# Miniprotein binders against a7ua95r516to809, part 35

Target 1, 294 residues: a7ua95r516to809
Amino acid sequence: ASLSLLSISDLVPDLQFIFFWMSNAIEILYFIQQKSPAYMQTIELMDDKAGSKESLLSATISANEEAMTILEEVIMYTFQQCVYYITKTLYVVLPGLLDCNPFGTEPSSEQCRRAAGVCVCAVCVMPEAVRRVVSVFQTTSDLLQQYQVHSEIQSQMFAYLFFFTNVSLFNQLIDKGPARGWFQRSRVLQIQASVKILLDWAKGAGHNHLAQKFFAKFCSTVTILASPPQQLSQMSWKALCAEHPSLKPVQLHRILTQYQLMAELGPLPIWQPSSEDEAYIYRTVDLLESFENH

## First folded at step 12 (miniprotein)

Design dj4
Fold by ESMFold2, last read:
Structure dj4 (fold): chain B 294 residues (1-294), chain A 95 residues (1-95)
Amino acid sequence: as target 1 above (294 residues)
Amino acid sequence: SLRKRAEELERKAEELKEKVEELRREAEEEGAPEEVEALLEYAEEMAQAAKSLARLAETALERGDPRLARYLLRAAKILLDLAELLIKWAERLKE
């Protein structure tokens, strides 16, 4: 009942009104920014016989500035409302990405499973959990297109949705991964395949640059966990930090610790933090990411 | 009474739009200065924007968002007052 209440399809009627308000506010703001200056120039060039032209000009400038400020607040408010409703649905469906098996039980090709890549054929069927997340993104994209929302606002919205997705997946993996077995290599490969489907959606939707930027932390985590032990054990702490700059020292340390447990490796001297980083690997306040300050 | 205010602003915006349309027709017929046409065109755009904002505020109230409606009505009032001022100036110059 709760899942049905938070489904993106249940929210579309509300989202349509919010997008309607936002798009109309943007249109009026655009007019004031782009077209009103020409009218202002006409006023400035008018004959000042009554000596009141300066009053008209001053009032016009003030009105435009005040209206633009208010419209910017309206756009911000409606944007936040869209994000609020959309992220509530994402919050419900994102955990399923970590539990699903994109390879299924009867794959037509072992090559598709080994590649851990995106495939739209029957061999690599989109799992229900991935489909639910894609549905949220696709519905958002369709609404933005339907209401002809300015492309910069569309980019900002997907930047935030990808940021939210990255934080949610990373935090759940770190927090719940040990109990759920998500650090096992077979599971990590499944997660990697599921995320690739999502990244391919973002690429096809024209948001590849945003996805690359805002999924970096989660993707780095999965990349490290998916690495074979012989390959990863040859990489020093410094090399791993340089290759994965999105990861804080405490985060990298936790990921490597879980990797050691799943691969049954003892302590590796090559993974000793630099002396500068050693003080930071115990900062538990930095382990999980915040949703509040993107 | 946000609903009453939204209805009032929409009504006033429509009245100003009708007045501007009439004045633009008169200005064209009598060959009024280009400045008069520019002021009337600007006033028409401002009145239309104010009308749109008032209607958006009505839908926000219907959906239970009086906070959004207040912002929209503030903007509508500002643009409507500007439209009135522009019309007054256009009438003075047409004379």
Scores: ipSAE 0.778, ipTM 0.941, lowest interface PAE 0.5, mean pLDDT 85
Fold by OpenDDE base, fold request of step 13:
Structure dj4 (fold): chain B 294 residues (1-294), chain A 95 residues (1-95)
Amino acid sequence: as target 1 above (294 residues)
Amino acid sequence: SLRKRAEELERKAEELKEKVEELRREAEEEGAPEEVEALLEYAEEMAQAAKSLARLAETALERGDPRLARYLLRAAKILLDLAELLIKWAERLKE
């Protein structure tokens, strides 16, 4: 099937098994970790009448360590498979988030319309492009809860998904934004509103801190671009660096340069990089974010 | 085949659980030390965990993931071997 046709719903049957395997492996690992010390203590206190308790203890320790190691590999493997499938669906739907108009009248989901007429739920009032992204995250959340996956693993999953989303959106905005008109103020405001909907969802799902942390770079970029020229032109390079510490000098410089071109502003000496940052603004290798950093 | 190994491990796990139950009854009748019961409980838990892993491996095979199945079966085998060792020690402590 074409990647363009792949939805999260198509992957749910496969994801269910992966989450099932992962959850059960975690449960068994946790059981071994919790119970083994008590049993080992019992062995240590045993009489040597039946043989060398040290031999039994050594064998028990070795068996538990090896089993736990394999289970950790199973958990890691299943986690990676989940991330792979989910990020594959995100890759398909994320570009739509930059192109959507959240202020426009888009039809609500066909499913909610059939069941309740005009549904005013938070999901139904979302633009279709935003709803598709939120649906991926919501489906992930629902599966994690359904299989009672450990909270730490859930947090790691969302951390990675938010990281991936931020990198993807940031790179697309920086690379394609000027050519696609995404740096136009009206368009930026649409993007900002769409991202806010996603952040509001993350807050409602209990992932507010993770979302704020991992979306910081994209949010900073959008905030700068959404700023009125009258306001932004009064901010120095140093002030912008301080306000947006998630942006590298090369990234901030690119954003400001494109903003200047878009807003038809003349040269702004106040945006001149510091002597310390001047060498870094030419590091084009650092312009786009890497998916390998997480 | 991996499937046959999974089925064999599941069968063996059940046999070990039955053996634990038999030895537990005998230990109670004979007034065996508390350490015997502790070893038998541990063996039973390991056998049950191994059985669960074998079942997970079967599901992985059905879904076309033999790599995952091999990991699960390896872990199951380790836990079953431990269970067998614990049972042997329990038998010796009971005598």
Scores: ipSAE 0.785, ipTM 0.933, lowest interface PAE 0.6, mean pLDDT 91
Fold by ESMFold2, look of step 12:
Structure dj4 (fold): chain B 294 residues (1-294), chain A 95 residues (1-95)
Amino acid sequence: as target 1 above (294 residues)
Amino acid sequence: SLRKRAEELERKAEELKEKVEELRREAEEEGAPEEVEALLEYAEEMAQAAKSLARLAETALERGDPRLARYLLRAAKILLDLAELLIKWAERLKE
């Protein structure tokens, strides 16, 4: 089986073991951090009848510190293994989000109606491309809850998955958008609708803040591209930067250049970068995002 | 091999856990000081944690991840040695 055929369901058995290891390591780390101090205070208050309680206290402190360090490494290692497997499936399913038409996905709507007579399943009513992405996120959420992974670790995992999703979608849009026709207004509106469904899942799952933070660059891009020309032309460069702080000058400049081309607003640039930003709009090294920024 | 090491650590952790449970029953019957009970409770928790880590290492080896197993066994050994030390102190203090 090639990577392009990999589904999240094929990886669940492997992920179950990794989450099992991670959750157990977290529980033991939690005990050492939160419960051991009371025992160590008892040792400190003991009568020193044997003449070596300081040796016991020192050994206990050393053991706790070394064990905590190792457990943190285990948690980091297992976390990285989880995100490695999960992002492999995201890599396969994310491109379809840019090509899908959420306004005309007959098979998903028809299948839900035929199966139940009325549609009651949110995943079942989604366009297939969106459903594949949501399924990865939902399966991850279900596994994290099944293995009772600490809530802070769950948040960190979704922070990374949303970061990965944002980088993948943004880079593909910027890099391949002209050739694929993704800057055409009808396609931008389709992309916007598909992303809205994904953001709604994140909000319902309790990850709204993370999604707003880590999807900001891609969402800002789509928001600008979806804006009516009359409204966008009234906004200065400074106003656009203030409204979309996640976009670097070179990125905003590229997006506005594509927008002006697609809206047929002539060759003369409408938006003039501030003098400070003018030095940065041609830094092509800053155009695409790195997957290693998080 | 790592597999034999993991099995040995789990077995020893089980033995220490059983020993602590016996010592706690004896301490309750004898009316031992609160500090003896605290040391035995701590030792029991450490032995249980070491057992859990050794069992996790066994599953990591079964899945073919010896790197993870080595980390887990290092932590298991540290906590097991601590449990043994706490038991020795509890025994000395009871006398």
Scores: ipSAE 0.772, ipTM 0.941, lowest interface PAE 0.5, mean pLDDT 86
Fold by ESMFold2, fold request of step 13:
Structure dj4 (fold): chain B 294 residues (1-294), chain A 95 residues (1-95)
Amino acid sequence: as target 1 above (294 residues)
Amino acid sequence: SLRKRAEELERKAEELKEKVEELRREAEEEGAPEEVEALLEYAEEMAQAAKSLARLAETALERGDPRLARYLLRAAKILLDLAELLIKWAERLKE
């Protein structure tokens, strides 16, 4: 179906309410955590009978603890709701990253005239498929800032979104790559360039460390596939595992098998798994990643 | 209904805020101890938080999320009860 059915802009009204609920719950939670101890200290210094103020202290501690527990549940619930809506949108737009050409079609005078007429630099510089993914991330960032969501929660949100993006792209590449021709070197270089645009967005948005951490599996895959044959052929299995610890043996084996096939390096396996890993390179149950973070 | 409960908690929170404003004026006139002012500040903060939570619960009900509304009203009730207790203590200390 068309991407207009699941555009992030169509979901903004629902997201606005969820961010509103979440941000307010966070503010109240942090008020209790940060300011209530000073008030409780004042209660401890009161001149009333010891038994009387001890009951006030006990009630205050109990109320604060229970309210904080409930507010943490509210924040978790609203966070999960935001993630649900946003990842539903990401799921629709992410596959296009694997099919697009960030090196572009040669601009025509008509294409340049239309883009310049709307004064939109991102449209002229960035392929549409990449722009749609960036739009989801940017809209999420704008909403989080609009509702002044605490920076720790913003980081957790993007950590999960980057995790989801990584799993979705990796699974699509591994599962559909042979049939779609995504392991061809020219396509891998296009994919690498597209991912770099996403990484550059994350860096500019202040989330570089999260992107480096949570895109690791997909980035490792693309890095291996983009490597020149003379460089990759000189690396041992052990060295590749050391450079790409995010990849499971079955995943690395599958990637190298596709690389060797598409680079036309002959049928004889170039990379020999260590004896420790040899039992694991055929565990097809471990080939695709789970969207559930363990 | 949950909507009736949310409206009741918001109204009670407003009543407690008005009571705190009155007590703070009286405490100023009477030269009450600093502890009375601190209890009243705390009570005001708790009543305001409870009011905010009750308002959030109403919007959650308008959007068809009674589960979220129940969580918000539970927290609102707890903070309102604490505010009421703090006010009673402030009144007692004010003499």
Scores: ipSAE 0.780, ipTM 0.943, lowest interface PAE 0.5, mean pLDDT 85

Design fj11
Fold by OpenDDE base, fold request of step 13:
Structure fj11 (fold): chain B 294 residues (1-294), chain A 83 residues (1-83)
Amino acid sequence: as target 1 above (294 residues)
Amino acid sequence: DPKEKVEKMLRKAERLLEEARKALEEGDFERAIELAEQAIWEIMRAMYEAEEYGTDPEVDLKLYEIEKKADQILERAEEELKK
């Protein structure tokens, strides 16, 4: 299927299969890890009447190690496949979030699946573009819960999905923002509100800490751009670095430069990088976030 | 009048902020969070309306100050709920 036509609903059957195997593999691995020491001890306590105790112990150890290795590979593979499919779906819907106006009065066209009638839940009141993003996360959450996936794996999955979302939104804003007018204060306020709706959903879903952590860079960018010129023009480079530690010097410099252009502010000496940071502001390789090493 | 609308929203946010502060002082951290979040949403809407229709720069600064105070209440209340 074309990536542009891929919805999370279309992936549900495949994701269900993957989550089923992932959950089962985790459960079996946990069972082996918990029971293996007791089994080994039981074998060790058996009378060596046949001189086969050592061979049985060795065979049991080897079989458990092999089984655990295979199960770990299955877990890693299934996790990676889930993330791959879900992130593809996110990639399709995330650009709509940057163009969303959440201050509009347009009712959501779709009813909440959890309601038998007219639902006034946060999801039903969400702008369509925000709802599409939330639907990916909600579907993921519902599948993880349905298959009773271990809480650690759930946390790792949401951590990665929030990371991916932050990187995607940040890179799109930095790269395309000037050309699309996303650095205009009115548009920034819309983006800020749209992301807040997503963060409020994450808070309600029990992922507040992860969401705050992994969205920090995008949120810092939007916070700076949403600031009134009168306030931001009084903040020094050092103060901005301290307030927004998630931003690299090159990123902060780029944001401030674009803000100056959009606000028609002349060069502000107060925003000049420190001598220590001056070498780093030219590291354009560090401007965009990498999807690697997570 | 867009200006009057923004001023009304500002006054509402100020009331919510004061109620949030009171709830924080009373140790009702859940209520403080709820009220602070409502204040922030009212400010965000007010800032958007102010930017769209043009308002006095002094109003923008007041909105920013209220947002900052609401964030501080929110942070404090969330920290107290973690203890």
Scores: ipSAE 0.700, ipTM 0.903, lowest interface PAE 0.7, mean pLDDT 90
Fold by OpenDDE base, fold request of step 13:
Structure fj11 (fold): chain B 294 residues (1-294), chain A 83 residues (1-83)
Amino acid sequence: as target 1 above (294 residues)
Amino acid sequence: DPKEKVEKMLRKAERLLEEARKALEEGDFERAIELAEQAIWEIMRAMYEAEEYGTDPEVDLKLYEIEKKADQILERAEEELKK
């Protein structure tokens, strides 16, 4: 199927199967970990008839270790498969977020499935492009809850999805931004508002800390680009580095250079990198974020 | 008039900011968060409208100042709710 046709709804049946096995494997693993000590004690209390106790104990330990190893592999595999499918869906919908105008007058034509009438809920008021992204995250959340997946695994899942989203959006903005006009202040304000809707959803879903952490780089980029020229032109390189520690020197330098071009500002001496950072601003390999560093 | 619209939005944001500040001072942190978030959204809309018709630098700076103050109130209120 063309990636362009892949919706999160189309993946739900497959994801349900994977989440079922993931949840069951976690539950069984946890059960073995909790019950193993009691089973070992029970074997230890048995009458030592002809060395059968030691043999049974050894066999039970070995069987538990093997079972736990297999279960860990199943958990890891199923987690990876979930991430793979969900990130494919995100990859399709994320570009639409950067082109979204959340200030447009077009009411979301989609009725809230929960309301028999005009729903004024935040989801129903969301621009379609934002709603598509939120729908991926919401569907993921709903499935994780439906299958009662352990909270730690849920947190890891969302951490990775937010990471992936941030990397994808950041890289697209830096790479394609100039050509797409995304560095124009009006467009930046649209992007900022679209991402804020997503972050507000994440806050409402209980993932505020994770969202703030993993979106920091993209948010910092958008914040700088949304700043009025009169304000940003008064901020030194050192002040900007301190305010936006998630940005590498090469990234900050690129953002400021593009801002300068768009705002038709001459060279600003106060934006000149420090002598310490001067060697790093030319490391173009560090400009884009990697998906491998998570 | 787009300019009058932005000025109206600015005044609304200023009122929301003041109400948020008052709520924070009164220890109503939930209300302070709500009002600060409303102020931020009003500012974001105002900034966009101002940019679309042609940015007045003075208005743009005022909007930015209100946004920063709203963010500060939001941060403080969220910190107090975690205690």
Scores: ipSAE 0.695, ipTM 0.901, lowest interface PAE 0.7, mean pLDDT 90
Fold by ESMFold2, look of step 12:
Structure fj11 (fold): chain B 294 residues (1-294), chain A 83 residues (1-83)
Amino acid sequence: as target 1 above (294 residues)
Amino acid sequence: DPKEKVEKMLRKAERLLEEARKALEEGDFERAIELAEQAIWEIMRAMYEAEEYGTDPEVDLKLYEIEKKADQILERAEEELKK
């Protein structure tokens, strides 16, 4: 029963309730912030009668402050509840992206086109694993629009969902990749294509900037792993850090180590860490990302 | 016949890239984006096919270079559309 709560379709009734109240709280807060100055201006124009004007102004300021505080708390709580439910579903479906093949011999690229809500390509198909992730994002987008949630809150929601996706995929790849064979180049190319489908969805949904920002660590990882040996072997440690600022030294070192094993490359002097980074390449506490570090 | 398949994908990607470059120069930024995206997808499939049939370093590097150029056109065209 509790397992069924992880499907996005099973969560829609709860999400509808939460979005309804979040949207209402946002609109009331906006009203107070934009319309309250005009009301207080009318109080300033009132005839001064035995302190009534001062008492009304003081009470209005107090009520205004209390209402804004309560509404901000409601918005924060409802936002957190939405994120909690959505990320629980997302956490279950994201690992499948690392084990699917968008280049497989599927019957038609039509399932890729239809499911993404934008034409993603003529030469790939959307694996079921990718479709499940896209469905979570699309359902979230549809609900946000249905309840007319303010655009700033919609952006914050997707910023966190993309951050969560990035952390989940990165940690899974780093932690389980050696045992699962995910560092093999053909697998990396499949992963790159699967992530491209997600990025294309985000672009079509108007969230390209957020996706580019918050997928940076995972995308950098896959970009390095997909690079031809002839190209990557000519890039110094310093150049790689400059090209991929989202990667910590320990993370870049681990990625290059896995690349060397996959490509059957010996140690490369050009990949020796800079003196300032050398102290950090063995900090295993910094290897995996925190879901709380947004 | 997989080597010929990859060669055809490479030639198609090169054509798409040149068309995207011309569209960018002409100020047709939406067309440039569309063509660059098609080139990128063709290249990703070609790289996968080449890896499955054995890596040819020269082809692999050429595919990588075309992808990088397509990415640059895509980024430039998208920036111009924001204006």
Scores: ipSAE 0.745, ipTM 0.920, lowest interface PAE 0.7, mean pLDDT 83
Fold by ESMFold2, fold request of step 13:
Structure fj11 (fold): chain B 294 residues (1-294), chain A 83 residues (1-83)
Amino acid sequence: as target 1 above (294 residues)
Amino acid sequence: DPKEKVEKMLRKAERLLEEARKALEEGDFERAIELAEQAIWEIMRAMYEAEEYGTDPEVDLKLYEIEKKADQILERAEEELKK
């Protein structure tokens, strides 16, 4: 195609460099934190000949604090750079998830066909749009493991990547969904299946808790939209809020409005907001999520 | 016939769900997970097919109920396997 797509594989050399420095900075910071007390003790045992012991101790404390500050800054900057590059790639591939048909995918190779019977979420079985997203996450996971990044930092990185994914998908669905036909139930069912494949990957990769936490808003949206009209029409506003606490009143109201239009349901009295929520269902400033809010 | 195809998918999902429940009761949690996942995928495919062809609302509700039960089996089996 004439339009060049940003690919995670094109960014691997830059990411390798950034992960290298982040991982090394973390290891050096840990070493200083663990060994600093012992070194200070050896200075205190030194023979003090002209006040040099007190001067050396003060300089050593200052040098340790400065080194730790620099290392913390390096860790922060390298983490931010990793997230920047990876989310640029995610931003390009995520919209395709909303347009894909996951039910038309057939295993294409002999090995993939055999694997498809065991795990429907296998990469070889995935629709191309889902595979593009998984490839970003899998490449990130491979790099984090290659450079032996501390597990807490790995969790923080995937927490942000899942947060970014949730915000991007939710905002696009809300903003573009009416014009793109994404609120039609057949499309919602396709989206639900595509997201399940992605969530199954996240579970198999050891990120189930993070995925459950950070995809909650988008998953709640799709779950409501996929529900049969006969079941959803029996659920009150209060019940829907309780089932889907991740959704703000304005968001739930918008989702139900789109559902009513597509299912050709008239206004339903049981979907009237509670008195407490009525003030909030028209706050359009709260409709879309911020990429800085997690 | 799309209606007949969806009904066959529904019957298959019901069989998979029952086998998953039996596997869970027998303590074969890995098998229970596999069967429940197959049921869920069959249900999701069946719901899509039913929606595309505008089929029976009662079938839609049955598919929804089976999916919920399969999710419960998955959750229980995964909790037991974690132990």
Scores: ipSAE 0.741, ipTM 0.920, lowest interface PAE 0.8, mean pLDDT 84
Fold by ESMFold2, fold request of step 13:
Parts: structure tokens; sequence; C-alpha cells
Structure fj11 (fold): chain B 294 residues (1-294), chain A 83 residues (1-83)
């Protein structure tokens, strides 16, 4: 009872059990989908009274639909349980990304690439904080492949894991960043490099499109904060909104405010919100992201 | 000297970028990707070193411009490989 479930390796037995049942449910569902038309054709070929054949066909359709509904519910429930356990592990390890220094090791990119196909950058000397996050993603990928989970369900799982990672990192940066010094540009550059390692893992694992979509808010935040002052000060509010559509007006305003403080810049007229956005920069209820999709 | 270290990193990134551009023109898209990624990593390290030890705004902007060009090569090469 005092045992921690913080490490993904501690959760593997439970995850294996859940993936086993999810994979079985998927296999049964596809069996019904593949065999149902052939069975219905067999019924149609029966030399029987038309009313009896039509009644049997209708009952078969109803039973198939009921079975598929039950199996889809089992798949959804097991999927949600996997995500629940995995994201609890992610929540513990993700804050370390905001504190790590990825520049303390100097591996060659060729050696990193050749050492692991799914860890494209610095796999042999990966910073511990980054390694912990990658281990969660890699273990998840390995389990999904071990149990031959359907590729669309694998994509949905990584879509949510990347979404969760994005929300967790963004909220912690916004909420704790001032007190922790995370808005200092040298720290932002470290964070940018750490996230690059994660994005390179996602690309090597075949999830680049999902990572691009679901990391957008945090990546936009870090991109703005890392930008040279002379370049960023020439971009209007409207241009920044267009380049970073994932950021809400209150979020962009907060990011620019922190940038101004750290770069010791005064207010810039070019960063005045558009008339459409001006009322929205005061909506502090929109500042942090929800872990629930909308 | 930290400023000399950053300028050396900048020159290395420029060399990697030129090699990536040539690989892209020759149709060696996998090599273009590898070289562009190496340039991007060198740029990120150079920007961190410049910020840690003191920065020259002109060097900072130059690193940004090289990163942008490397990103363009990377996107072009990856688009060609999808075909």
Amino acid sequence: as target 1 above (294 residues)
Amino acid sequence: DPKEKVEKMLRKAERLLEEARKALEEGDFERAIELAEQAIWEIMRAMYEAEEYGTDPEVDLKLYEIEKKADQILERAEEELKK
C-alpha cells in the first residue's frame, strides 16, 4: 500500500493486463465486422420461407450491432484506463523538463541516431529529466506494438498523451514560471532544446504529425520566449496571433508581458492587442488550459 | 573567450547549413535532413552560450536567420521524402 506507482515500469503489469483485454476486444470486434456480411449472405441463400429468412437476417443484424456496441464500450473504457495510468506517470516526470540543462552533454547527432531509431537525438547521453519522459512514451509505444493494438487507437492514445504533456507543461510554465525563473531567456533556451529532443523522439517514432498538432501551444510559447528581442519587437500583435493561432489572447498577452520583464523592454505600441482581442486579454479564467478536451 | 566560442559555433552552423543546401540540391534528402538538424542543434547551443556569457544582438539575429534557413531546408527535404 506504500508502494509508489510513479514510474511507468511499476505500472507495466497493470498496463499489460488492460492492453491484453483491449486488444482482445478489438480482435473480436473486427472478426464480427469481417464475418457478418458472409454470414448474412449464407442466410440469403437458404431455401426457406421468405418471412423466416427476413426474421433471421433482422435478428442477426441486431445482435451484431449490440455486440459491436458492447465491444466499443469495452475498448473505450480500457483506453481511458490506460491513459489514466500513463498520464499519472507523466504528471510526475514532466516538471523536470523545465529545470534540466540539455547542453551539459555533447553527443554527435550520427551516434545518437544510430544508437536508437526511436530516440533520434542524444539517446546515449540524454538528460535524465528528458529520458524519464521519453521512457513513458517509449514504454507505451512498445506495449501498443506488443499487443498489436490497431493503429488508429495507437494514434488516438499518443494524441491524448501529447495533449496532456502540452497542457501540463504550459500550465506549469505560466503558473510557476515567475517564481522558478523559467522566463529567463537562458532557461527558455534550455527548455526549447529539451522539447526539441522530445519532438525528435516523436518524429523518429512516426508520430510527428500528432506532435506538431498537440504540442502547438507550448511550442509556440517557447518559440516566442526564445526569439531575439530585435526580431520579436518588429512583429505586431496581429502577426503574432496569425503565426501562433494556438494561443488565446490572454495567453499571448501574459507571454509578452513576461518577455518584456525579462528583456527589460518597455511597453511596445506594436504589441497592443487588436480591437477584437482587447477585452479578451483580461479573461484570466482562460489563462490556464483544461486537461479536458473541448 | 565566450564571444569567440559563440562565433566559432556560428561559423560551424553556417558550414553545416551550406552542406545541407548542397545535399538538398543533389537530391540526397536524408543527408540534407541530418545536416540541417545538426545545424539547428549547434544554433540552439550557440544561442544558449551567448545568453549565458553575454550576447551580441547582431550574433543573436544571425543565429536566428540561420535557424530559419535550416528549418526551410528540413521542411523541403522531408516533403520530398514523403513522395
Scores: ipSAE 0.750, ipTM 0.923, lowest interface PAE 0.8, mean pLDDT 83

Design fj11
Fold by OpenDDE base, fold request of step 13:
Structure fj11 (fold): chain B 294 residues (1-294), chain A 83 residues (1-83)
Amino acid sequence: as target 1 above (294 residues)
Amino acid sequence: DPKEKVEKMLRKAERLLEEARKALEEGDFERAIELAEQAIWEIMRAMYEAEEYGTDPEVDLKLYEIEKKADQILERAEEELKK
């Protein structure tokens, strides 16, 4: 009940507080790291009155180390809290992306000259389900910029959010896809277009490389499922493995098996796994992606 | 007719692809990217309409071939802009 009502806008006040502390902690840590060497050198150049210099130096080193440790903990904690709240919001909105039909609204030919009917430009009507996902990422970007969070931390946050999104979408597609009809080619094409809108947003936001990297598995899955039967039936297992290196053998085998069932294809010997991969296709534990160890 | 619509979209995608190729050859990489992206979106819509209305499998293969060519132009143009 409570999770379905959670919007990113409802979390903005809490996120603002966390981002404020994160940014300040990073700034203070950076200040200490830059000033500490000069300060230590200044102490070292002071007149060595019996034991006072060494004691002051030792106390200053210890205090700086303790302060830096605490600041690092604050940064890690605030980062984790941001990720927790944002991913919680993504978890709610991501299922809507798989049911979205971005082709249903014919944009009037007059609105976007660049869009062959689907465009991510501000002039084009983005499907509501895609807009909800993009809004989470855009709000995150806006907050990171507002609080001037270091670019490396921004990149790490987006990397994790794209990772989470890919894992969530991939696992939902593999687990629920057959039952939901998401393996039907028309539905796959809708999913492909919806994800392309998200990727185009990421490209426009300067995160193209990260998005391509972390969405590779989901994109590979959708690409295979969107392929014409006449084309895919000519591709060998080895060729598919080479073209889609992000997919584990067990994942590729599952996708091809479901494709075969959906397309009503007979057994295809060319899709038979190699002798090397044959042992791996039965590792069902590796079928779904883990959210752990990113 | 849905078939005529898909054929019109196919012809549009082919034109955009050719324009993208020409832009790439002329060294206008930004324009090549824009045109290739437009071609890809036109193809994606055409493939969806073809699937929903049951068009000729030959048209589906042609759309796929154009998509692959557009992706190649896009990749080449993006690589040249990074130099």
Scores: ipSAE 0.690, ipTM 0.899, lowest interface PAE 0.7, mean pLDDT 90

